# VH-VL binders against Ras guanine nucleotide exchange factor D (gefD): the designs that were tried, part 37

Target 1, 231 residues: Ras guanine nucleotide exchange factor D (gefD), of Dictyostelium discoideum (Social amoeba) (q8is19r433to663)
Amino acid sequence: GSNIIAQQITIIDNEMLMAIPPSQFLHKSFSKESKSPQFHDMVSKFNEWARWTSSEILSKEKLVERVVTLSFFIDLAKSCVELGNYNAANAIVGGLNHSSISRLKLTWERLSTKVTQDYDRLLSLFDLSMNYKNYRDEIKSTKAKIIPYLGLFPKDLIAIEEGNDNFTNNNLINTEKFRLLYQTIKKIQSYQQPLFTFKTSEPIKQYLKNISNGLSEEKDFHSISHKLEPR
Key: E = the ipSAE of ESMFold2; O = the ipSAE of ESMFold2 at other seeds; V2 = 0.75 times the mean of E and O plus 0.25 times the DockQ between their complexes.

## First folded at step 16 (VH-VL; framework fv_ontamalimab)

Design z02 (from y03 with heavy chain V55Y; at its last look DockQ between E and O 0.93; V2 from the best seeds 0.83)
Fold by ESMFold2, look of step 16:
Structure z02 (fold): chain C 231 residues (1-231), chain A 118 residues (1-118), chain B 112 residues (1-112)
Amino acid sequence: as target 1 above (231 residues)
Amino acid sequence: QVQLVQSGAEVKKPGASVKVSCKASGYSFTRYGINWVRQAPGQGLEWMGWISTYYGRTFYAQKVQGRVTMTADTSTSTAYMDLRSLRSDDTAVYYCARDRWYEGMDVWGQGTTVTVSS
Amino acid sequence: DIVMTQTPLSLSVTPGQPASISCKSSQSLVYSDGNTYLYWYLQKPGQPPQLLIYKVSNRFSGVPDRFSGSGSGTDFTLKISRVEAEDVGIYYCMQETQLPYTFGQGTKVEIK
């Protein structure tokens, strides 16, 4: 079920999170892949989770199969949230919200009421308004393991770097800027904890690590979507 | 400090309508949906419906379908349950409860007693 | 609709002794995601219900460890290892596996 797949996704995401040294978050190093290869590996995988979601739904020519697949990915995102993997959950939600998917009215209207409730709950969690307020409140939870949405840290770090001078008006080091940067880095490091609870399924893990090799290109999504459900 | 505060008790005649309010505080109102649950005197709990405070989408129990409207006002962080064409068997305490997703209904209002008498 | 049946409907317990409440559903509560959406609520006298247990066996925050839930499929149990005076009230099981959500009829627990 989706819980088993979510566990393997979480193992993969955690391995990437654990591999990111703090230096890749300093001096806007995340702006260049050569300066932040591990950070970019995780961003690339985030985009793969999203593209995988959209591509799998679009691969189902029959309406019944497409509804089952859409339902599965909503359940999968929920399972990721339950495990504390907000990074993968947000990626999957991003794939569900892709314009080529959201337009599939015949598919969406056939979801069960429970799956429809869960989708609404996912959207409220990852709502962008007020600087991701709902998400930021959520990750203050007491879950044993949290894999945060990675893309928010560069935004926060850029805001600190750009909004604070390195020196005060008296040419002294601005210690408040350093404190803010340090606190953000320590927060990231607090999420870099090993996982010991999930049994690895090597066949599933290898499939998930290699999903990009079998996915449709995003440039083709719109064309496929209109073939499936013309408007 | 998270709490749901409901409007006061109401006495109604059969055929009238009642609108119960549920004011949320201490959390982001659009983060969680609201369930409505009622309890007739000396009886158990009966789920009436659910509203997404984010979208306004609703699902209602069949027994009250067509007579109930649930709404949410995000500007005042208040959910409403409007029950129309009241009957004597609608006499109950009406609760709103926060939908904490897979964790269940974690915060309940104090209840609103609605008495329908001829 | 999923019917939830509780036994017993009333329970009189000596303080410090264990109590056990059964809840049976008319169909499996296992959802396709692998979870079982079975919950326990306590309604103390004069109060709204309060959440005790979610998804069969998880204690909600602040619930004492003398409360435990167990079961699978259609058969579920709430146990109180040592009943205290504050545990008096009506206990409800409830399912969220499918809409409409449904409650058991309740089990009144009192001290003798």
Scores: ipSAE 0.803, ipTM 0.914, lowest interface PAE 0.9, mean pLDDT 91
Fold by ESMFold2 at other seeds, look of step 16:
Structure z02 (fold): chain C 231 residues (1-231), chain A 118 residues (1-118), chain B 112 residues (1-112)
Amino acid sequence: as target 1 above (231 residues)
Amino acid sequence: QVQLVQSGAEVKKPGASVKVSCKASGYSFTRYGINWVRQAPGQGLEWMGWISTYYGRTFYAQKVQGRVTMTADTSTSTAYMDLRSLRSDDTAVYYCARDRWYEGMDVWGQGTTVTVSS
Amino acid sequence: DIVMTQTPLSLSVTPGQPASISCKSSQSLVYSDGNTYLYWYLQKPGQPPQLLIYKVSNRFSGVPDRFSGSGSGTDFTLKISRVEAEDVGIYYCMQETQLPYTFGQGTKVEIK
């Protein structure tokens, strides 16, 4: 079921998270791929999870198969949330929200009530209102393992850099600014913990690491979507 | 402290309507949905419906379909259940309960007694 | 609708002794995601229900270790290893595998 796939996704995401040196968050290094290759590998995989979601749904010509596939990805995002993998869950939700998917009215109306509830719950969790308030409250949870949505750390670090001077009015070092930066980096490091809970399935893991092979390009999503549901 | 506080007891005649409020505090109201569950005197629990506080979508139990409207006001962090065309078998304690997703209904209101008698 | 059947409907327990409550569903509660959405609630006298166990066997936060859930498919059990005075009340199993959510009829637990 979707919890088995979510476990393998979480292994893959955690390997990438563990590989990011803290230096890639220093001095805005994350703004240049050459200075932050491991950070950008994880961002690229995030986008790949999203594209995979959309492409798999669009690959199903029969309505019944498309409904099953849509239901699976909603369940998969939920399973990722249950495991504390908010990065992959947000990516999958992004793929579900793609305009080429959200327009599939025949497919969406045939979801079960349970799957429809779960999708509404995912939307509420990843709502960007009030600086991602629902998500930020969620990751304060007592879950033993959290893989956070990685894209918020550059946002937070830039806000600290732009909102604080390096020196006070008295030409003393602004130690509060550097404390805020350090606390954010320390928080990132607190998520970089070994994963002990799940057994690796090498066939599934290799499939997931290579999912971009054979997927439709995003530029084609609109035309495929209209062929499936012309209205 | 996470809390759901409901409106007070109501006495109604058959054919009237009742609107029960459920005010949430101590958490982000739009993060979790609300279930409504009722309990007739001396009876077990009966699920009535669910509302997404984020999206406003509702699902109702068939027994009350057409007579119930559930709403949520995000500005006041308050959920409402409006039950119309009351019958004597609607006499019950009505609970709101927070939908903690896969963890179930983790926080319950104190209950609102609705008595329907002629 | 999924019918949830509890046995016994009432039981009296000597303090400190174990108690066991059975819950059976009219169809499998295993959902396509691999989870089983079976829950246990306790309603103490004069109180609203409170969550004890979610997804068959997971204790909710703050629930004492003396409560445990088990089972699979259609057959589930709640066990209390040593019943205490504060455990008195009505226990309900409930499913969220499909809408409408449905509860068992309840099991009243009393102290002898």
Scores: ipSAE 0.789, ipTM 0.907, lowest interface PAE 1.0, mean pLDDT 91
ESMFold2 (binder alone), look of step 16: mean pLDDT 94; pTM 0.960

Design z03 (from y03 with heavy chain R57N; at its last look DockQ between E and O 0.95; V2 from the best seeds 0.83)
Fold by ESMFold2, look of step 16:
Structure z03 (fold): chain C 231 residues (1-231), chain A 118 residues (1-118), chain B 112 residues (1-112)
Amino acid sequence: as target 1 above (231 residues)
Amino acid sequence: QVQLVQSGAEVKKPGASVKVSCKASGYSFTRYGINWVRQAPGQGLEWMGWISTYVGNTFYAQKVQGRVTMTADTSTSTAYMDLRSLRSDDTAVYYCARDRWYEGMDVWGQGTTVTVSS
Amino acid sequence: DIVMTQTPLSLSVTPGQPASISCKSSQSLVYSDGNTYLYWYLQKPGQPPQLLIYKVSNRFSGVPDRFSGSGSGTDFTLKISRVEAEDVGIYYCMQETQLPYTFGQGTKVEIK
């Protein structure tokens, strides 16, 4: 079931999270791949989770198989949320929201009521409005161990760096800026904890690590989608 | 503090309609959906329906399908349940309850007594 | 619709003694994601229902550890290891595995 796959995704994401040294978040190092290779590995995998989601749904020529696959990925995103892996959950939701997927009206209308509820709940959790308020509220009190949505940290760090001068009007060091940066880095480090609760399945883990092999490329998604459900 | 505060008691004639409000506070209203559950006097709990406060999708129990409309106003953080063509057996306390997803209905309103009598 | 059947419908308990409530569903509550969406609620006199247990055995925040849930498939049990005066009320099992959500008939727990 989807909970077993979510566990392996979470192991993979946590390994990448644990591998990011804090220096890759300093001095906007994350803006250059050469300065932040481990950060970019995790970003790349986020995009692979999203692309995997879209590609698998589009690979199902039969409507009934496509509905089952769509339902599976909604359940998978939910399972990731239950495990505290908000990074992978958001990536999967991103793949479900791809225009080539969202247009599949025949497929979406055949979802069960429970799967439809769960998708609505996922959309509300990852809503962008009010600076990701729903997501930020969720992670404050949810679980002792989480894997946060990685993409929010560069946004926050850039805002601090660009919104604050290094020196005050009196040419003193702006200690509030550096306090804000330090608190953000400390928060990132607080998420870098080992997992203790589930075992690696090496065959599943290797499959998930290598999902880019054999996936349709995003440039082809629209043509595949049109062939599946012309409109 | 997370709260759901409902509108006051209503007395209605058969054939009329009633609109019960449910004002949410202490959390992001669009984060969680709302369930409506009723309880006839001396009876158990009966689920009536669910609304997504984010996308607006609704699912209704078959027993009230066609007579109920659930809405949400995000600007006022208020959910509404409108029950039409009232019958005497619609006499009940009507609860709204926050949908905490897989954790269930974690916060309930105080209830709204709706009495349908001639 | 999934029918939820509780036994007993009424229970009188000496303070400090255990209580056990059975809930049976007309079909399996195991969902395809691996979860079982079985819940327990308590409605104390004059109050709205309150959540006790979610997904069979997880205590909701603030619920005392004398409450425990167990079961699988179609058969579920709520246990109160030592009933206290504040535990008086009507206990409901409920399923969210499929819509419509359905409740058991309720079990009234009273102190002798």
Scores: ipSAE 0.788, ipTM 0.909, lowest interface PAE 1.0, mean pLDDT 91
Fold by ESMFold2 at other seeds, look of step 16:
Structure z03 (fold): chain C 231 residues (1-231), chain A 118 residues (1-118), chain B 112 residues (1-112)
Amino acid sequence: as target 1 above (231 residues)
Amino acid sequence: QVQLVQSGAEVKKPGASVKVSCKASGYSFTRYGINWVRQAPGQGLEWMGWISTYVGNTFYAQKVQGRVTMTADTSTSTAYMDLRSLRSDDTAVYYCARDRWYEGMDVWGQGTTVTVSS
Amino acid sequence: DIVMTQTPLSLSVTPGQPASISCKSSQSLVYSDGNTYLYWYLQKPGQPPQLLIYKVSNRFSGVPDRFSGSGSGTDFTLKISRVEAEDVGIYYCMQETQLPYTFGQGTKVEIK
C-alpha cells in the first residue's frame, strides 16, 4: 500500500539530506548550484515528487481512474507525514495544489469523505500563514527523526542575514545575529540522522529514483487538464 | 496547555434550538478539526459530525442531518454546534473533541448538558 | 454504518487482577493505506472520554503500559494487566476507518 512507497521515498529523501554538508548553508551558498550541489539535488527531487503527483493524475483520461489516482496521492502524502517525511509530503501536496490539478472539479467532488478529511488536514499542516506556523509547531513538538521541508531553511537564513547588522551602533560584534545563524545550522544538522528501521525495496526505489523519465512536462499540464475537464 | 472549554448547561423545550460553543486554546485552532459527540443519559457515545477548522468542510451523522449546523470562527478560535427542532431524545451531554488526525480524538471539552423536556 | 459490538457490557474486577474487553466490528477496519483505525477510549466517572489506544495497539501519550490493545480485521481486544482503582469507568472502542465514526456500546469496569 502507500506505506511501503512512502518508506522508499523517505529512504531516498534521507540519503539526500544526509549528503548535504553544512557549508552549503553558509554565506548563502544555497543560491548557487555550483556551491551547493547536494542541496540542489534534494530541491530537484522535491520538484520531481511534485511533478510526478500532477503528471500521474493528468495521465488518467478516465474519471474513475483519475479519482483513484488523486486518492492515492493524498494517502501517500499522509503516509509520508506519519513517517516524519514532511519534505516529500509537502512536495506531493504542492503537486495536488497545482492549478492544473485543483481545477479538476469532477475529480475532486468524487473523493470519499475520509480522503476529503485527510486532504483538509494536509492543507492545514502546510498552510503558509504566519510563516508556516502549523508546520513549525508540528516539527517542534516531536523528538522523533524527521525529514524537514528543506525550503524553509534558506528563507530563515536569508531573513537572519538581511534583518541583522554584523555590528551594533557601538561597533561591537552583533552576537545575536551569529547566535541565530548557528542555531539554525545546528537544527539542520540535528535532522541529519540515519534511518535504521526501513527495509529497502530495490525495485520500488529504482523506479522512484527514475520517475522523471516519461512524465509529462509541466508546460503541458494546463492543456492536458483542459482536455480532461473543459470547464 | 491544550484545552477545549464549552458553554454552560441549557434547558430547552421541544422544537427549540440550542447552540453549543467550544473555545480552543493552547494550539493553532485551524491546525485540527473538531468532532462533536453526544451521550444520552445512561447511554453510550454517539458521533454527530466533524468540521474542518481550516477549510470549513463538514460531515454530519445521518440521524442529525438537516437539523445540525457546525461552524467555526477562526478569529475567536471557537467551534459551534447548532441543533434545531429539538426532541426529547436529544437530551444528552454534548462534547467537542479535537481531531488529531490518525491519532484520534485526543482532547475533549468538559461537556455541555442539554435537557429537552416538555 | 460499521456496527461496533463490545463484550462484556459490564465487568467487576478484583484490584490487581487482569481485565479483557472484546470489540468486534461488522466489517474489516483495514483501510487502503494499510492502517486499521480502531481506537479505545476511557470515560472515568464524571469526566469526558479520554484516548487510550489509537490504531489498534498504540498507547496514547501518558497512558500506562498496563493497557495494551491487539487484534486485526474485525476482532479487537483491550487488556489491562493489573486493574487499579483509577481504571474504573466505561471503556469504548471506536472506528475511524469510514464515516460515520461509530462507537461500541461501552464496557463498564468496576472494582469489587
Scores: ipSAE 0.791, ipTM 0.908, lowest interface PAE 1.0, mean pLDDT 91
ESMFold2 (binder alone), look of step 16: mean pLDDT 94; pTM 0.959

Design z04 (from y03 with heavy chain R100K, light chain Y31W; at its last look DockQ between E and O 0.92; V2 from the best seeds 0.86)
Fold by ESMFold2, look of step 16:
Structure z04 (fold): chain C 231 residues (1-231), chain A 118 residues (1-118), chain B 112 residues (1-112)
Amino acid sequence: as target 1 above (231 residues)
Amino acid sequence: QVQLVQSGAEVKKPGASVKVSCKASGYSFTRYGINWVRQAPGQGLEWMGWISTYVGRTFYAQKVQGRVTMTADTSTSTAYMDLRSLRSDDTAVYYCARDKWYEGMDVWGQGTTVTVSS
Amino acid sequence: DIVMTQTPLSLSVTPGQPASISCKSSQSLVWSDGNTYLYWYLQKPGQPPQLLIYKVSNRFSGVPDRFSGSGSGTDFTLKISRVEAEDVGIYYCMQETQLPYTFGQGTKVEIK
């Protein structure tokens, strides 16, 4: 079931989250991989979760198998949300929303009603309107441990850096700017907690660490998608 | 405080239509869908349908298929249930309830009594 | 449609004593994700329903620990370890494993 795979994805994502030192969020270090290698490892894996989703669906030539695979990834994203792994859930939703996937009308039409509802619920959670309001409201709710969507922290930190001068009009250090930066870094650190709940399945974990092996490249998605459903 | 507030009681004749409103407050309206559930006098609960307030997709119970339209107006944070060609067995209290996903229907409106009488 | 059958339909209980309500579904409520989508609601007199238990055994926020749910597959139970005056009303089981969502007939719980 999708619950076990979601647990292993969450272990992998949390290991990467734990490995990011706070310095990689300072001075816009996240803009350069040489200054933020652990941050970029997690971004790379996020993109890999998305590409894995799209590639697996496109690999199924038979309509029935493609519907089962699409259903599985929607359930997997839901399982990630249930575990508090919003980073992987958002990545999977990104893969589902890829233009080469969203155009597969025959496949989407055959989803069960329950899976279709779950997809709509995932879309509402990760809607980017109003600065990700639904997502931000979601993570304010009481949860024991979450893995947040990583991509929002650089956006918030850039806004603080560019919206505040380092010095006041009196040529003194702007302590409010540095307080805002410190509060944001403390918030990031509050998510960097070990996982003690999930058992590791080494076969599944190794598969997930190596999912890039044999995946179709994104440049090929359009061609594959049109061969599967030419309309 | 999360709240669903419904429109007031209605008395209708057979063949007429009724449109019940359900105004949400205290949360982002598009975050969660809305279920509609009715309860005939002295009877149990009957699910009528569901709407995604984000996508606008609807699923209806077979018994009311073709007679019901559920809509959502994001600008007013209000869901609507429009039931047409009313019959006497449509007499019921109509509830809207928030779809909290796998947690179920966590917040309910106060109910709207619809009486269909000749 | 999945038929939900509750027993008993009515229950009179002495304050402070336990109560138990059974719910049986006409088919398994287990979904392929490993979850079982069985819920319990309480409708107090003159009020809309309120959520008590989701996914068989999880208490909804603010629900006292005297309420517990159990069961698997097609057979489910709601237990109230010590019934209080505020617990009177009609209890419904409900499934969300497939549409249409369906409720049991209800179990009226009252104080002797």
Scores: ipSAE 0.848, ipTM 0.935, lowest interface PAE 0.6, mean pLDDT 91
Fold by ESMFold2 at other seeds, look of step 16:
Structure z04 (fold): chain C 231 residues (1-231), chain A 118 residues (1-118), chain B 112 residues (1-112)
Amino acid sequence: as target 1 above (231 residues)
Amino acid sequence: QVQLVQSGAEVKKPGASVKVSCKASGYSFTRYGINWVRQAPGQGLEWMGWISTYVGRTFYAQKVQGRVTMTADTSTSTAYMDLRSLRSDDTAVYYCARDKWYEGMDVWGQGTTVTVSS
Amino acid sequence: DIVMTQTPLSLSVTPGQPASISCKSSQSLVWSDGNTYLYWYLQKPGQPPQLLIYKVSNRFSGVPDRFSGSGSGTDFTLKISRVEAEDVGIYYCMQETQLPYTFGQGTKVEIK
């Protein structure tokens, strides 16, 4: 079931989150992999979750199997949201929204009404408009342990760095800029908490850690998609 | 505070239409869908349909399929339910309720009484 | 459609005493994700319904701990450990496992 897989994804994502030292967010270090290896490990895994989602759906030549797989990934993203793993949930939604997946009309039209509702609910949560307002409202109101969507922190930190000078007109240190940077770093650190409630399944965890083996390359998705549903 | 405020009571003749509004405040309107539920006098609750305020997709109860249209206007944070070809057994209090996903319908409007009589 | 059947349809309870309401569904409410989409609502006199319990046993935010839900499959129970005057109203179970969403007939709870 999707709840067991979501738990293992969350263990993996949290291990990567816990491993990121704060220095990797300073001085735009996240722009260079050599200066932010743990940050980039988690970004790479985010992209892998997305590619896994798309690739698995596209690997199903038979329509019935493709519908089952699409339904599973929607349920998986929902399970991730329920566990507070917004990072993996957003990655999976990204894979579902890939143009090579969204065009599969025969597959999408065969989803149950419940799964279709859940997909719409996932879309609303991760809506890009108003600077991810729905997502930001969601995590602001939550007191429980979460794994946030990592990709927003570099965006916020770059905006602070480029929108503020280091010195005021009087050659004093611009303390407001550094206060904003500090607050963002402290927010990231507040999410770096251990998980106590999930039991590791080593076979599932091993599979998920090595998931890139056998996945189709994104460059091939369009071709595969058109073979499956030519219209 | 999160609130759903509905339009006022309506008295209609059989065959007419009614359009009930549901204005949301205190949260991002596109974050959560809207359910419509009605309650005939002295009766229980009956689900009428659901709309995604983000995508605009709707699902309707079969009993009202073909007679109902649910819409959402994101610019005014308002959901609408338009029920056509009214019959006397459509007399009910009509509620809008926020779809808090797996947590259920967490916030309800005050209700709109629709009376259909000849 | 999934039929939801509540028993009893009416309760009269001495203040401070427990109350128990049964809800049965015509088919399993377990979804393929392993969750059970069974909900409880309270409609106080002259008010719209309010959410009490989601997914069988989870209290919604702000709901007092005297309310608890239990059950599995097709059989569910709402318990109020100590009924208070403010608990008067009609209690509904509801399912979201499949469309259309369906409610039980309601159970009216009064203080005697």
Scores: ipSAE 0.836, ipTM 0.929, lowest interface PAE 0.7, mean pLDDT 91
ESMFold2 (binder alone), look of step 16: mean pLDDT 94; pTM 0.960

